# Designs tried in a protein design chat: VH-VL binders against o75368. Part 1

No score or structure here was measured in a lab: all are predicted.

Target 1, 113 residues: o75368
Amino acid sequence: VIRVYIASSSGSTAIKKKQQDVLGFLEANKIGFEEKDIAANEENRKWMRENVPENSRPATGYPLPPQIFNESQYRGDYDAFFEARENNAVYAFLGLTAPPGSKEAEVQAKQQA
Structure headers, positions and changes below count from the first letter of each chain, unless a header shows other numbers; antibody chains are not in Kabat numbers.
F, E and O stand for the ipSAE by ESMFold2-Fast, ESMFold2 and OpenDDE, each averaged over both directions (binder to target, target to binder). V2 = 0.75 x the mean of E and O + 0.25 x the DockQ between their complexes.
[cut] marks letters that were taken out.

## First folded at step 1 (VH-VL; framework fv_relatlimab)

Design r01 (at its last look DockQ between E and O 0.05; V2 from the best seeds 0.00; counts 0 for: pae O 8.8 > 2, placed apart)
Fold by ESMFold2-Fast, scan of step 1:
Structure r01 (fold): chain C 113 residues (1-113), chain A 119 residues (1-119), chain B 107 residues (1-107)
Amino acid sequence: as target 1 above (113 residues)
Amino acid sequence: QVQLQQWGAGLLKPSETLSLTCAVYGGSFSGYYWNWIRQPPGKGLEWIGEINHRGSTNSNPSLKSRVTLSLDTSKNQFSLKLRSVTAADTAVYYCARDYYDSSGYFDYWGQGTLVTVSS
Amino acid sequence: EIVLTQSPATLSLSPGERATLSCRASQSVSSYLAWYQQKPGQAPRLLIYDASNRATGIPARFSGSGSGTDFTLTISSLEPEDFAVYYCQQRSNWPYTFGQGTNLEIK
């Protein structure tokens, strides 16, 4: 199950727009996911901070939402999601199989041509 | 270098629809929110709304019922329609760019279009 | 909506003097505040973003400070081209809002 760590009532409009992009994509494509609100739940905030890999942490401060996991496996932050979406590779990014007939399946077919 | 060029109606009568278009040159349309901001003569700035290359929008609640934002990704253009104008809508209208990571700050602006609403 | 109040409304100074402009928010905007310069007939120019960072090409004499509800733009030594209207702006919440402006004029 895809888990998206978000902040419901904190952070700038930039964070809110990034959250809208991730959640909107998942909803539009009917991908099952769980929202993990770090603004309302201290355990969610703690888990996110402990499970974002060292190489993906900022030099200063804590990782900012949205942060994306498949179960307990880290998939990436917003920048990684954005690049995956631009390249029609979101299902692979999320650790999921692209549906037959999807743009991603089409892109993969082209890569083998 | 990034440049925004805008065009559209200058003179309108009350109840008409304002239509403005902004074209982006020298940079990627993708990866940014694109904004409309207005300034009544001799007054301050008012944010109207924003749209990204995927069609996601946010707009000023005071104007939301009258505002339509649209984009034409094939031409790197975005547009504003404001319905049911009144004299209070008289202003210089600007288009402007912001970044995702600095979204809501405006680093490139169009030249501005004066829109006058009078009977 | 978050209201930004700028003071003074008009600041009259001479070239070479230090200018200090204030912006107060009706609620905390953290550090999500920018400053713009606008000259007659022109679009605004971004000077400072996230309270204290200079935009590309902005002279070192411009600096910003503050957090929460109280912010300051400082011009350390005024040049003739600095006489203009200055606006603050917040991006903490929608709608983005601007202050009413401070007119920096020559004495």
Scores: ipSAE 0.313, ipTM 0.795, lowest interface PAE 3.5, mean pLDDT 88
Fold by OpenDDE, look of step 2:
Structure r01 (fold): chain C 113 residues (1-113), chain A 119 residues (1-119), chain B 107 residues (1-107)
Amino acid sequence: as target 1 above (113 residues)
Amino acid sequence: QVQLQQWGAGLLKPSETLSLTCAVYGGSFSGYYWNWIRQPPGKGLEWIGEINHRGSTNSNPSLKSRVTLSLDTSKNQFSLKLRSVTAADTAVYYCARDYYDSSGYFDYWGQGTLVTVSS
Amino acid sequence: EIVLTQSPATLSLSPGERATLSCRASQSVSSYLAWYQQKPGQAPRLLIYDASNRATGIPARFSGSGSGTDFTLTISSLEPEDFAVYYCQQRSNWPYTFGQGTNLEIK
């Protein structure tokens, strides 16, 4: 299952919007996901900070939500999601197979033709 | 303080190519998707396509084969080309910015450009 | 594509009255629906996003509700400047689509 680490009580409008964008996409496309609130749960916060790869962490501070995992496998942050979306490759980004009839599947089919 | 200003030819003959440009003022060009939306006279709105500052695009499948979106980042401008126009392409064309990076909502709009296709 | 159907086509009311506009989606769009206001000769203006959130600078008399396939825009007490065409728009599925609009005219 896809796990999205979010801060439910973030004071940052930017973070809230980014979280909403990711969760909205998953919900709209009926992709199963689990929210992991790092604001309300210290264990979630610790796990996220420890499991975001070092190369994906900021130079200073801690990784900011949203952070996206497939099970325990790190998939990326919002910027990575954004890039995947713009390239019609979000299922691939998530480590999932694009379902038949999806826009991504159509794009893949056309590219293979 | 963000403002969008657009321009282009308003009268075309069938089979010609529509060309419109939108300039962004008073805000960041990067970090957003920039959109084109059209509205035939007396009718509703149709989303045409989007482009971000890196040149990645998405477009409406109904127009994809005829649509080209492009950027001039040095001028904070983005453009629309619509090939092989017909009378059905007569509309007011708007450029617009997403509410945030890729929200799919449009908070800032150009003033619109009427494009009439007539033989 | 997702088809949004707005009703009524035209709504005739007087200042001070309550306006209720409907938008129905051909399939669920979750809460990912926006409302726009458009006056003659002007570009649309974003009123509501994600079904119920007012955009910046939008008066409190505007409110949105609904989820799934049925959505409502409510104007609690109409002001003279509120008479315009209103559009709903979904961002759930590609491509983005708009309703055909409701014309709110003065009675």
Scores: ipSAE 0.012, ipTM 0.647, lowest interface PAE 8.8, mean pLDDT 92
Fold by ESMFold2, look of step 2:
Structure r01 (fold): chain C 113 residues (1-113), chain A 119 residues (1-119), chain B 107 residues (1-107)
Amino acid sequence: as target 1 above (113 residues)
Amino acid sequence: QVQLQQWGAGLLKPSETLSLTCAVYGGSFSGYYWNWIRQPPGKGLEWIGEINHRGSTNSNPSLKSRVTLSLDTSKNQFSLKLRSVTAADTAVYYCARDYYDSSGYFDYWGQGTLVTVSS
Amino acid sequence: EIVLTQSPATLSLSPGERATLSCRASQSVSSYLAWYQQKPGQAPRLLIYDASNRATGIPARFSGSGSGTDFTLTISSLEPEDFAVYYCQQRSNWPYTFGQGTNLEIK
C-alpha cells in the first residue's frame, strides 16, 4: 500500500500545494493509499524522519512532507514524484504496474521492443 | 531570461467580462504557478489567483465566483477572465510567475495592463 | 486571511542614510514573507524572500529580518535609486496578501 506522509497543518503554501498534487493524483487515478499525518502524530513524524534515507535528507533540518513510501520502502519526495509524473513514469516510481491504456503503459510498451 | 508579455482590453462597461492573456518567453512553462495580481490606481496589490501547467488553480475567495483562469500549454499562455465587472475592478492587472522552490513569491512580472471600468 | 500592516506609511530620508521599514502580520507567517520594490509605472521587483534571503541581483545593502509576526527591511545606505514604494507579502496561507506599502521618499 502506498503511504504518503503529510502535515495536515502547515505554515507553507509550497508544502500544501505539493501535498495536494500528490494526493490529488492518487485519488484521480484510483490508487489506494494511506495518509500518515505528521502534524498531530509524533509517531508518524518520528517514523518518517527515521526512514527517509540519509542520502535523501536535506543538508539542514528534517525531510519535509510529502514523503512517499510503498509499505516501508522509500519511493521519494515531491521532486521525485514531480519528475516521474512529467516523464509518465509515476506507476514505476511507486513500484506499481501501469494500467493498460494509460500514457505510462504506452511509453513502457514503446521502450520494450 | 524569462519574460512575461500581457495583453487585453483596457476599457470596459459595467457587467462586461474582463479578459487578459499572458505569454511566457525564455523559460519553462511547467513546474511553476502562473499568477494574476491587480493594483487599483494609487493603491496596494491584491492577489487574484494562480494556475499551473496542469490546470490546477487557487483563487482569492473574494473574487473566486467571478474568476476563470485558463491556459494554453501549446502557446505557453495563460488567461484571466473576470465576469460582471464594476468600477471597483478598475486596476492595473499584472501576470506573474511564482518562484518555484519558494512557491508563493513572484519573481517575474508582466508589464501591467490598465483596465478601466466606466460608469 | 492574514493582514499585513506596514509602518511607517511614509519614510522621508536622504541618500546615505539607513532606512528601516516594518511589516506586522495579524498572525504568524513563520518566515514566509517577501519584500518588493515598486517604482511608478513599473511592476514590483522581488527583493527579499523567506524573510532574509536576497533575490538574485539584489545589492547587499538590502537585508531582511524577522519571523512570526514582526519583520523588518533594512537598507544600510540609501542610493538615489532606492526611493520607491516597498511592499511586504506573505505566502503562509491563501490568499496571498500584501501590505499597503511604505513610501520611501527623498529628503
Scores: ipSAE 0.194, ipTM 0.756, lowest interface PAE 5.1, mean pLDDT 89
ESMFold2 (binder alone), look of step 2: mean pLDDT 92; pTM 0.943

Design r02 (at its last look DockQ between E and O 0.07; V2 from the best seeds 0.00; counts 0 for: pae O 6.5 > 2, placed apart)
Fold by OpenDDE, look of step 2:
Structure r02 (fold): chain C 113 residues (1-113), chain A 120 residues (1-120), chain B 107 residues (1-107)
Amino acid sequence: as target 1 above (113 residues)
Amino acid sequence: QVQLQQWGAGLLKPSETLSLTCAVYGGSFSGYYWNWIRQPPGKGLEWIGEIYHSGSTNSNPSLKSRVTLSLDTSKNQFSLKLRSVTAADTAVYYCARGEYDFWSGYFDYWGQGTLVTVSS
Amino acid sequence: EIVLTQSPATLSLSPGERATLSCRASQSVSSYLAWYQQKPGQAPRLLIYDASNRATGIPARFSGSGSGTDFTLTISSLEPEDFAVYYCQQRSNWPITFGQGTNLEIK
C-alpha cells in the first residue's frame, strides 16, 4: 500500500497544493493509498522523519510533506513525484506495475517495441 | 490581531550576555514557532533561531553555540540569550511569529525591535 | 546555507511606474520563498509567501512569481508608500536566510 505522509494543517499554500496533487492523482487513478497525517499524529511525524533516507533529506532541518512510501520503502517527495508524472512514470515511481491500458503501460509497450 | 512586544537591555559590554524577551498578545501562543531575527545597522536580516511551545528549538549554526531560547508559556513569552557578545552582535533584534510547519516558515507578525549596542 | 542574492541593489523609480525586483537562490528553494517590505525604523512586513501568494491585507499591485532559483516581486504601479527596502526569504532549508535587500527609492 502506498503511504503518503501529509500535514492536514499547514499555513503553506504550496504544501497544501503539493499534497492535493499527489492525493488527487492517486484517487483519480484508483491507486490504493493510506494517508499518514504528521500534523495530527506525532508517531507519523517521527516515522516520516526517521525513514526518509539521509541522502533525501535536506542538509539541515526536516523533510517537508508530502513524502511518499510504498510500504516501508521510500519512493520520494513531491519533486520526485512531479518528475515521474511528467515522464509518464508514476507507477514506476511508486514501485507499482502500470495497469494494462494505462498511459504509462502504453508508453512502456511502445518503448519495448 | 496578534501583537508582539519585546524588551531587554540595549547596551552591553563585550563578553556579556544579551537577554531579550518577547510577549505575545491577541492570539494563540501554541501552534506557531517563535523566532528571533536580527539586523545590524544598515544591513540585512539574519535569522537567529526558533522555539515551539513544546520547547523544541532550532538555531542558526553561526550562532548555535552562543544562543539559548526559552519559553514561559504561562505568560505567553519567549526569550533569547546570546552569550559572549562582541561588536559584531550590535543590531536591532526582532521577535517574530513563524508559521507552524514543523519548523519556521514565514514571519507574519513582528515585534517592534530592540537595538542592542555592544561597546567596542 | 542557501544564499539569496537580490538585484538591483538600488532601484530608482517614480510613483505610477512598474517595479521589478529579483531574487536568486544559490540552490533550489522550490516555491518556499517570501518577500518582505521594510520602512525606516520599522520591522519588516510580510508581502508574499510561497512565491506568489499575497499576505493578508497586501494590495493587489504586489505580486510574486518564480520557482526553483529565480524569483520576482512586481509592483504594478508604485504608490508613494511603496518606497522602502525589500527582502526575499527562503524557508526551504535551515538555516532560514534572507536576501541582502533591494532599496526602492523615489527618483
Scores: ipSAE 0.022, ipTM 0.681, lowest interface PAE 6.5, mean pLDDT 91
Fold by ESMFold2-Fast, scan of step 1:
Order: structure tokens, then C-alpha cells, then sequence
Structure r02 (fold): chain C 113 residues (1-113), chain A 120 residues (1-120), chain B 107 residues (1-107)
């Protein structure tokens, strides 16, 4: 299950846009996911902070939403998601199998003998 | 023009329940965390807990077992109940508005404070 | 929990002097630190948020600086009304914590 850590009460328009971009992509492609609101739930905030890998944290040590997980496995932040989206590699990024007929499935099929 | 006014019991006996209410005037109740913070005489500030307009609450682990936070959105009021009080709970209690953004959080408006004395 | 340690515990100065108050966090709070002023019998008043942003209505003589674990509140030229207790506060880690306070007293 894809889990997206977001902040519902953020004052940052940039962060709100990034959150909507991720959630909108998942909905448009019928990918099941759970929202984990860090603004209203301290357990969610703590879990996200503790489970974003050290090498994926900014210099501050405090990751910003959105943060993406598949189950408990870290997948990436908005920048990683955006890069994967531009490269037609979002399913691989999320740890999912690309659906048959998708651009990503087509690319993967061409690279496999 | 945002103003917080608080009221409640000022004198308690050990084992009783402390009950305080805070009313918010002149500003939005939604979108903020509503907090209780206390200060024992001559000492520093201790965060008690917070409540969001959804009813979601977080409390200081040191007090969590005794703290109940509630809100009345129709009246723009929120309340604190602290059970099983002792002399150590003697303090000035403040309500405050929390302005939060991700990891950032600070208190921009405060109530006038209520001195609660627990007789020993 | 993050422990905030303020120094000095008491600072004795005269009007017109520069005051420098320190707050150290037990682990990094990035820039997510606030400062409050409290006068006897009054609720705390927000001075600075996010390390260096002055709150509405706060005089320009108050400034905040620092990041990570070391933070400073500076009052460039003390006015008589500035003698008060000052507290730092963080929310970057749960639970919310305050420093123990610095008492700024008239010499």
C-alpha cells in the first residue's frame, strides 16, 4: 500500500501544490494509497521523521511533505517523484508493477529479452 | 483584535479535577491548534497539550494519563480537565493559540492566565 | 524530548546596554525556535519565531539569530521595559518544550 505523508494545514502554497500533484497522479492512475496527515497526528509526524532515511534527509534533518512510502519502505520525496514521472518510471519508483499497455511497461518490455 | 479569555476553578484540594475553559474572540477558531501551558510559581513554562478543530488531541507524555482536552466549536471554546491533582499541579495555567507550519510552531496569542492552587 | 538550555540564568545590565541571551538545544531544531518575553503577573509575549522573524508589534531592537542547536536573542539597546524573563521554545520534536528562562534584571 502506497502511503503519502502530507500536511493538511501547511501555509506553504508550494508544498500544497506538491502534495496535490502526488495525490492527483495516484488518483488519476487508479493507484491505491493512504494519506497520512502529519499536521493533525503527532504519531504520523514522528513516524515520518524517524523513517525517512538519513541519506534522504535535508541538512536540517527534518524532511518536508510530501513523503512517499510503499508499506514501510521509503520511496522518496516530491523531487524524486517528479523525476520518476518525467522519466516514465513512476511505478518502479513506487515499487509497483507497471500496468500492461502503459508507457513504462512498454519501455521495460523493450529492455528485456 | 484576537483575544483569549479563560476562566475556571482557582482553589482545589488534592485528588480533585482541575477544570478550565478558554474562549476565542475576534478571530478564526479553525486552522489553529489550541493549547494549554502552565507555569508553577517561580518556575518555567510547561506545555500541557493541544487540540485541533477536528477534535484531535496531543498531550505532554508527563501528563497524558491525567489530561482531557475538549472543544466546543459552536462557541469557539476549548477546555482542559486535569484529574487527580496534587500540590505539584499548583501553577498559573494559560491557554494559547498555536500557529503551526510543518516543524514550525509558536504561540501568538495567550489568555490572561488562571492561578490554580492545590492545598496540601 | 529536546531539552532547551538557556544561558545565563540571570543577566544584570543597565538601560542602553546590549543584551545577548543564548538558547542551546540538545539536538538540532533547524531554525524552528521561538522566543518569548514574560513580565511579572503577565502571560508570555511572542517576540521572535522561526529563529529570526520578528513578531507583529515587536520593536526593531529585538533580533534573533542562529540555527541547528545554538540560538541567540539580541536586544541592541535595552529600554527599561525590557527587563523581564525570556524563554525559548521548540516544536520541531514532540513534545513541545521550553527553555528554563533567562532573567534579565536591572543592574
Amino acid sequence: as target 1 above (113 residues)
Amino acid sequence: QVQLQQWGAGLLKPSETLSLTCAVYGGSFSGYYWNWIRQPPGKGLEWIGEIYHSGSTNSNPSLKSRVTLSLDTSKNQFSLKLRSVTAADTAVYYCARGEYDFWSGYFDYWGQGTLVTVSS
Amino acid sequence: EIVLTQSPATLSLSPGERATLSCRASQSVSSYLAWYQQKPGQAPRLLIYDASNRATGIPARFSGSGSGTDFTLTISSLEPEDFAVYYCQQRSNWPITFGQGTNLEIK
Scores: ipSAE 0.193, ipTM 0.760, lowest interface PAE 3.5, mean pLDDT 89
Fold by ESMFold2, look of step 2:
Structure r02 (fold): chain C 113 residues (1-113), chain A 120 residues (1-120), chain B 107 residues (1-107)
Amino acid sequence: as target 1 above (113 residues)
Amino acid sequence: QVQLQQWGAGLLKPSETLSLTCAVYGGSFSGYYWNWIRQPPGKGLEWIGEIYHSGSTNSNPSLKSRVTLSLDTSKNQFSLKLRSVTAADTAVYYCARGEYDFWSGYFDYWGQGTLVTVSS
Amino acid sequence: EIVLTQSPATLSLSPGERATLSCRASQSVSSYLAWYQQKPGQAPRLLIYDASNRATGIPARFSGSGSGTDFTLTISSLEPEDFAVYYCQQRSNWPITFGQGTNLEIK
């Protein structure tokens, strides 16, 4: 199952928009997911910090939401998600199989021809 | 301009329940973490726990089994209950507003403090 | 949990002198450290947040620095009202913890 670490209360408008973009995409495409809120749950906050790889963290601090996992496997942050969406590779990014007839499946079929 | 005013019984017997309330004036109640911190006489500060305006709580693991945090959003008030007190719970108790964002967290407004003494 | 160790325990200085107070964390807290002042009979007062940002209404003589595990609060020229106990605090590594305090006293 896809797990998205988010902060339900944040002072950053940019972070709120990034979170909604990720969650909205998953909902619109009927991809099952769980939200893991770090605003009111210190266990989730600790887990996110401990499980985002060192090479995916800002130089001056700890990782910022949203952070995307498939079960316990790290998939990426918003920038990685955005790049995957631009390249029609979101299902691959999430570690899922693209549905038949989807744009991603069509792109993959053309590349395999 | 934000002010926290706290009250509750200051003298308890062992095994009683400590009950304190804090009211918030001159500011928004929502969007902040509302905290209780205590200080035994002549000693340092110990964080007790926090409650978010949604009702979500976190408590110091050393006290969690005895702590109940609650809020009344219609009155801009939040409360601490600490069960089964002993002499070790004698301290000045403070309420405080937590200004948290992601990894940052600090207490910018504090109540006046309430001395709670647990007698023998 | 993160232990914050403050040094010295007591610092005896005169008005006009420079005070340097130290806080060491048992593990990195990045830049997420706060400093408080507490005078007798009063609640703590926020001075510095996120290592180096002065809170609203705090005089410029107070400054903070550091990152990771080692942090410093500096008072550039002591005023009579600055003699108090000072605490550091972190929240970035749950649970929230405070240092044991440094007593800044008049010589």
Scores: ipSAE 0.268, ipTM 0.774, lowest interface PAE 3.5, mean pLDDT 89
ESMFold2 (binder alone), look of step 2: mean pLDDT 93; pTM 0.955

Design r03
Fold by ESMFold2-Fast, scan of step 1:
Order: C-alpha cells, then sequence, then structure tokens
Structure r03 (fold): chain C 113 residues (1-113), chain A 119 residues (1-119), chain B 107 residues (1-107)
C-alpha cells in the first residue's frame, strides 16, 4: 500500500500544489494509497521524520511533505516523484509493476531482460 | 546559522512607497515561504504577507492592493513594497522564515527596520 | 479573521514560580497555534509550535497545551531571562494573526 505523508494545514501553497500533483497522479492511474496527515497527527509527523533516510533529508533538518512510502519502505519526496514522471518511471519509483503496454512497462521489461 | 539581514528607507512622508529588502545567509533559500511581519510602537504583531521560492504570494487582506512582494533567487533576497503609506504604517518591520514543514510559523527573523511615516 | 485574545495582559511573578499564560481564539484553530517570546529591542523568538511542540533549543521548562479555541503556555519554574512579552499566533486561516501579548514582569 502506497502511503503519502501530507500536511493538510492552510499554510504553504507550494506544499499543497506538490501534494495535489502526487495524489492526483495516484487517483488518475487508480493506484491505491493512504493519506497520512502530519499536520493533524503528531505520530504521523514523528514517524515520517524518523523514517525518511538521512541522505534524503535537507540540510536544515526536517523533510517537507509530500513524502512517499510503499508500506514502510521509503520511495521519495516530490522532487524524486517529479523526476520519475519525467523519465516514465513512476511505477518503478513506487515499487509497483507498470501496466502492460505502457512505455514504462517496456522499459521495465528491458531492464529485467 | 541561518541569518536574515534587512534594510530599506526608515523615514517616509505620507503617500510615498515603503521599500524593504531581506537577504538570507547560511541556510537553504528554496524550501521555505518568506514573510513580512510588522509591529507598531507599543503594539502587537501583524502579518503582512508571504512569498514562496516559486514566486507565489499571499497577503493580509487588510493591506489590500498596497502590498507587493518579490523575490530575487540569484541574490537570495526577498522584498516588500507598501504603497500609499500613512502614519498608521509606522512600525518596526521584520522579515521572517516559515518554520520548515510544520506550516506558517516563523523560526528565524531579521533584526527589524523601524519605518516612521510623518508629514 | 481569527482574533486571538491573551490573558492576563500583565502577569507579575518571581523567579522560581510557575507561570500560566492563556490564549483564546474567536473560532477553532485546531492545534495550529504557536507561542513566541519577545524581549525589548529584539525580534520575537519561536518557543512552541502546533500547540505543544517545543522549537529547537527551547528549554524543557516551556510547555504548551490546548486545542480548538483554548490554549495555555506554561513555564514550570521561572528563570530571570524568562521575563518578557509572550505572543500567541494561529496558522489555521489566512491572514495569520497574533494575540495582543502578555507581559510577564518580575514582581
Amino acid sequence: as target 1 above (113 residues)
Amino acid sequence: QVQLQQWGAGLLKPSETLSLTCAVYGGSFSDYYWNWIRQPPGKGLEWIGEISHSGSTNSNPSLKSRVTLSLDTSKNQFSLKLRSVTAADTAVYYCARELYGSGSYFDYWGQGTLVTVSS
Amino acid sequence: EIVLTQSPATLSLSPGERATLSCRASQSVSSYLAWYQQKPGQAPRLLIYDASNRATGIPARFSGSGSGTDFTLTISSLEPEDFAVYYCQQRSNWPYTFGQGTNLEIK
């Protein structure tokens, strides 16, 4: 199960846009996911901060939402997601198999061949 | 580590435009909203507006159409222009960084600039 | 806009005493409330965010509690450096607003 850590707060419009981009992609492609709101739930906030790998943290300390996991495995932040979209590698990025006939399925098949 | 330094005109006449600039040193510029907040002498704090690294802005409705926020990413600076000033705009003006990832609270502040509007 | 009302306006206490400061919102702000300390001639310093989380470097004697419309900042045992003005702030709605402040003064 794909889990997206988001902040529902009425604060940053940049964060909201990035969250909408991720969630919208998942919805449009019918990929099941759970939202984990860090603004409303301290345990979600703590878990996210503890489980984003050190090499994926900004120099200033705290990871910014959205942060993406498949079960408990870290997949990446918005920048990683955006890069995966540009490279037609979102399913691989999420740890999922691409739909048959897609450009990504073709690339994935060649990588495994 | 992170330091905000601000400057601009301190003495204005009614109807003039207030212009202040804030420079960011020692930390990441791109992952935050950057804010202006003011404090009239002997009074509390009033939020003026915010700008993201992408240039998106929100401003206090009470300052309607008088506020322009801008960003210069090449210099790691952001600026406030407040037009048509009156004596009511006399205040210490602060630039400030949004607290990282937890919403719009302010964890680092500039030193403040006293702006006096007098005829 | 959401109005934040702080009480008392002035609180006179001695070092070693417990301070309790109140902030009440005109409508629910959930847990989206922060506390700041301001000393004369200085910018405000963030103490507490999201009602109860201490900011980096803030001593354990500072704690925040509350949700909805009623919030409290507690200083368990006052140190001389704690005498200052304290402001609450909400981020639930634009515009972000601050309380009028509580002046914590030495008795």
Scores: ipSAE 0.000, ipTM 0.545, lowest interface PAE 10.9, mean pLDDT 83

Design r06
Fold by ESMFold2-Fast, scan of step 1:
Structure r06 (fold): chain C 113 residues (1-113), chain A 121 residues (1-121), chain B 107 residues (1-107)
Amino acid sequence: as target 1 above (113 residues)
Amino acid sequence: QVQLQQWGAGLLKPSETLSLTCAVYGGSFSGYYWNWIRQPPGKGLEWIGEIYHSGSTNSNPSLKSRVTLSLDTSKNQFSLKLRSVTAADTAVYYCARGTYDILTGYSFDYWGQGTLVTVSS
Amino acid sequence: EIVLTQSPATLSLSPGERATLSCRASQSVSSYLAWYQQKPGQAPRLLIYDASNRATGIPARFSGSGSGTDFTLTISSLEPEDFAVYYCQQRSNWPYTFGQGTNLEIK
């Protein structure tokens, strides 16, 4: 299950737009996901902080939403998602199998052969 | 240790443009919001605006039409231009670092030394 | 814009006493409130962020509490260096705003 850590209460319009972009993509492609609100839930905030790898943290040392996981596996932040989207590699980025007939599915099939 | 050093015009005439620059030493420029805050003599603090290292800005609606915020990432500097100044713009101007972090909150943790700007005929 | 009202405007106390400073917001700011100390000729110094968290290097005698619209800064036992002006600040909504300040003075 794809989990997206977001903040429902954020003073940053940039963070709000990035969250909307990620969630909108998942909804448009019918990819199941769970929202994990770190603004309202202290345990979600703690879990996110502890599970974003050190080498993926910003200069502040504190990860900012959105942060994307598949189960407990870290997938990336907005910048990583955006890059994957530009390269038509979002399913691989999320740790999922691409839909049959897609360009991404062809690449995945060849790698498994 | 992070230090902010600021400089710019100290004495202006009405209608002129105020220009101030702040340089960041000893820390990362990326990942922070860089702020300007002012304080008229004997009065409280007023937030002017913020700029992220990407160039994204937000400013106080009361000053928005006169404020331009910019940055020079190659020099780790950010600047304020406030046009059409009047005597009401006389204040000590501070640059400050803002950390946006959901876990720890947003605060201004490092401040420049301040620059007194006097607008008089 | 959110208006922050600090009370009292001036608080006169002696070293060793407990100081309680109030900040009231015109609408809810959740916990997005900070406290600053300012001495004459100096830039403000961050004391408390996110309503109740002490900033790095701030003595344990300083504490913050509250949420929503009512906030308190407490100094449990005043030291001579604590006599200064104190400002609250909200970051819940743009523009970020400050209170008018409480002047903590000797006597």
Scores: ipSAE 0.013, ipTM 0.556, lowest interface PAE 7.9, mean pLDDT 83

Design r07
Fold by ESMFold2-Fast, scan of step 1:
Structure r07 (fold): chain C 113 residues (1-113), chain A 118 residues (1-118), chain B 107 residues (1-107)
Amino acid sequence: as target 1 above (113 residues)
Amino acid sequence: QVQLQQWGAGLLKPSETLSLTCAVYGGSFSGYYWNWIRQPPGKGLEWIGEISHSGSTNSNPSLKSRVTLSLDTSKNQFSLKLRSVTAADTAVYYCARDQYGDYYFDYWGQGTLVTVSS
Amino acid sequence: EIVLTQSPATLSLSPGERATLSCRASQSVSSYLAWYQQKPGQAPRLLIYDASNRATGIPARFSGSGSGTDFTLTISSLEPEDFAVYYCQQRSNWPFTFGQGTNLEIK
């Protein structure tokens, strides 16, 4: 299951837009996911901080939402998601198999033929 | 609209404990992080520490051994205790809200001047 | 810890002029930089977050730019109420830190 750590607050427009972009993609493609709100739930904030890898953090342990996991496997932050989307590689980025007939499946099929 | 109102001791002697309280009005206490930040006269700002609605805390390493943060969710209040004060602790102390857990402070209390002198 | 150095320490200008305030970080803070305004006797007011985003209610004349180690706050045309002390803040590294301030004073 895809888990997206987000902050449900009315403030930062940049964070809100990034969260909406990730969640909107998952909804549009009918990919099942769970929202994990770090603003409302301290345990979610703690889990996110502990499970974002060292090489994907600011120099200290304060990663910002959105942060994306498949089960307990870290997939990336918004920048990683955006790059994967630009390269038609979002399903691979998420650790999922691209649907038959998708642009990503077509690209992968050409490379493996 | 959210308002933070603070109060506490203004005059202290060296070695005493500073105690300040901040009350939150007009908005939810839950879902945010509540902070203390100080400003010595004529100088810049220094972050002291944070407490979440659930009671989890983090403090500036330079102050951690002397800082205790607490909250009273029934009153929408959070408090700072700083022990063993010296003249270097003379400052205006502010409480502030962190809306996203990303350490940008969007609402502030009015400030409390704390003077430490013999 | 990351040290933020603001320059100039004091900037003397007249209403209607453009103000440019600098903040330099001792190491990269990416875009995790905010600006605050503080008037005498008042608490700081958040102006800009994530280097370039205006906080709610902040007039369009305030803008922020920069990334990495070099950041700028610009006020395109000074109003009388803009004469204040300005602080930058980073949240890239714990403990997060503030600059020493730039005093924007009327000429």
Scores: ipSAE 0.012, ipTM 0.558, lowest interface PAE 8.7, mean pLDDT 83

Design r08
Fold by ESMFold2-Fast, scan of step 1:
Structure r08 (fold): chain C 113 residues (1-113), chain A 119 residues (1-119), chain B 107 residues (1-107)
Amino acid sequence: as target 1 above (113 residues)
Amino acid sequence: QVQLQQWGAGLLKPSETLSLTCAVYGGSFSGYYWNWIRQPPGKGLEWIGEINHRGSTNSNPSLKSRVTLSLDTSKNQFSLKLRSVTAADTAVYYCARGRYSYGYYFDYWGQGTLVTVSS
Amino acid sequence: EIVLTQSPATLSLSPGERATLSCRASQSVSSYLAWYQQKPGQAPRLLIYDASNRATGIPARFSGSGSGTDFTLTISSLEPEDFAVYYCQQYSNWPYTFGQGTNLEIK
């Protein structure tokens, strides 16, 4: 299950747009996901901080939402998601199999041939 | 509902150590950073440092070499020690609760303690 | 460290007037900006957090706006109890810093 750590009360326009972009993509493509709100829930905030790899942390030590996981496996932040979209590789990025007939499914099929 | 009460130092001589304690009532100690902020007479606010319920601390680089923060979770208290004080450390000292929003802002404050350093 | 500059240093107005207070950051703080009110002999009181969210119990006449480097606190119609010193604070970068304050005084 895809889990997206977000902040519902963020005053940052940049963060809100990034969150909307990720969640909107998942909804539009009918990919099941759970929102994990770090603004309202300290347990979600703590889990996210502990499970975002050290190599993916900013200098301040605070990972910024959105942060994307498949189950407990870290997939990436917004920049990684955006790059995956540009390359038609979002399903691979999320650790999922692309739908039949998509451009990404064609690429995946060729790689496994 | 949440209330912070502080006490400690009054009059200090140069080179002494300032010691202040803050007690938290009516709220949970976990989930927040607990802060010290000071204000010299007629001047603005300066952040001193923060401590959480696990004992993790951060201090203002301008003061870090002189600052020690500690917790007593059994009493819901946290304390500041500032060593080697000078007249420049004369200020009202506040304790405050840091609430998380990708950084910390301060939603509850203690009443303040005036610390005067003079000989 | 990020420097916050508040203007004007002193603002003289009468009850019933609109007050507009500015806070400018030396670099972007996104929306991680809070406003505090301080009366003589009292601790600061949180008014606004995340640039525009009113804290619990704060009257509707107080509002915050802005993002990046330019922020404004507005009091739509001044009450006698609103004459105080106002401080902005950023929490985008460590260490946390405050502006020097704006003194809102009775004309």
Scores: ipSAE 0.005, ipTM 0.550, lowest interface PAE 12.5, mean pLDDT 85

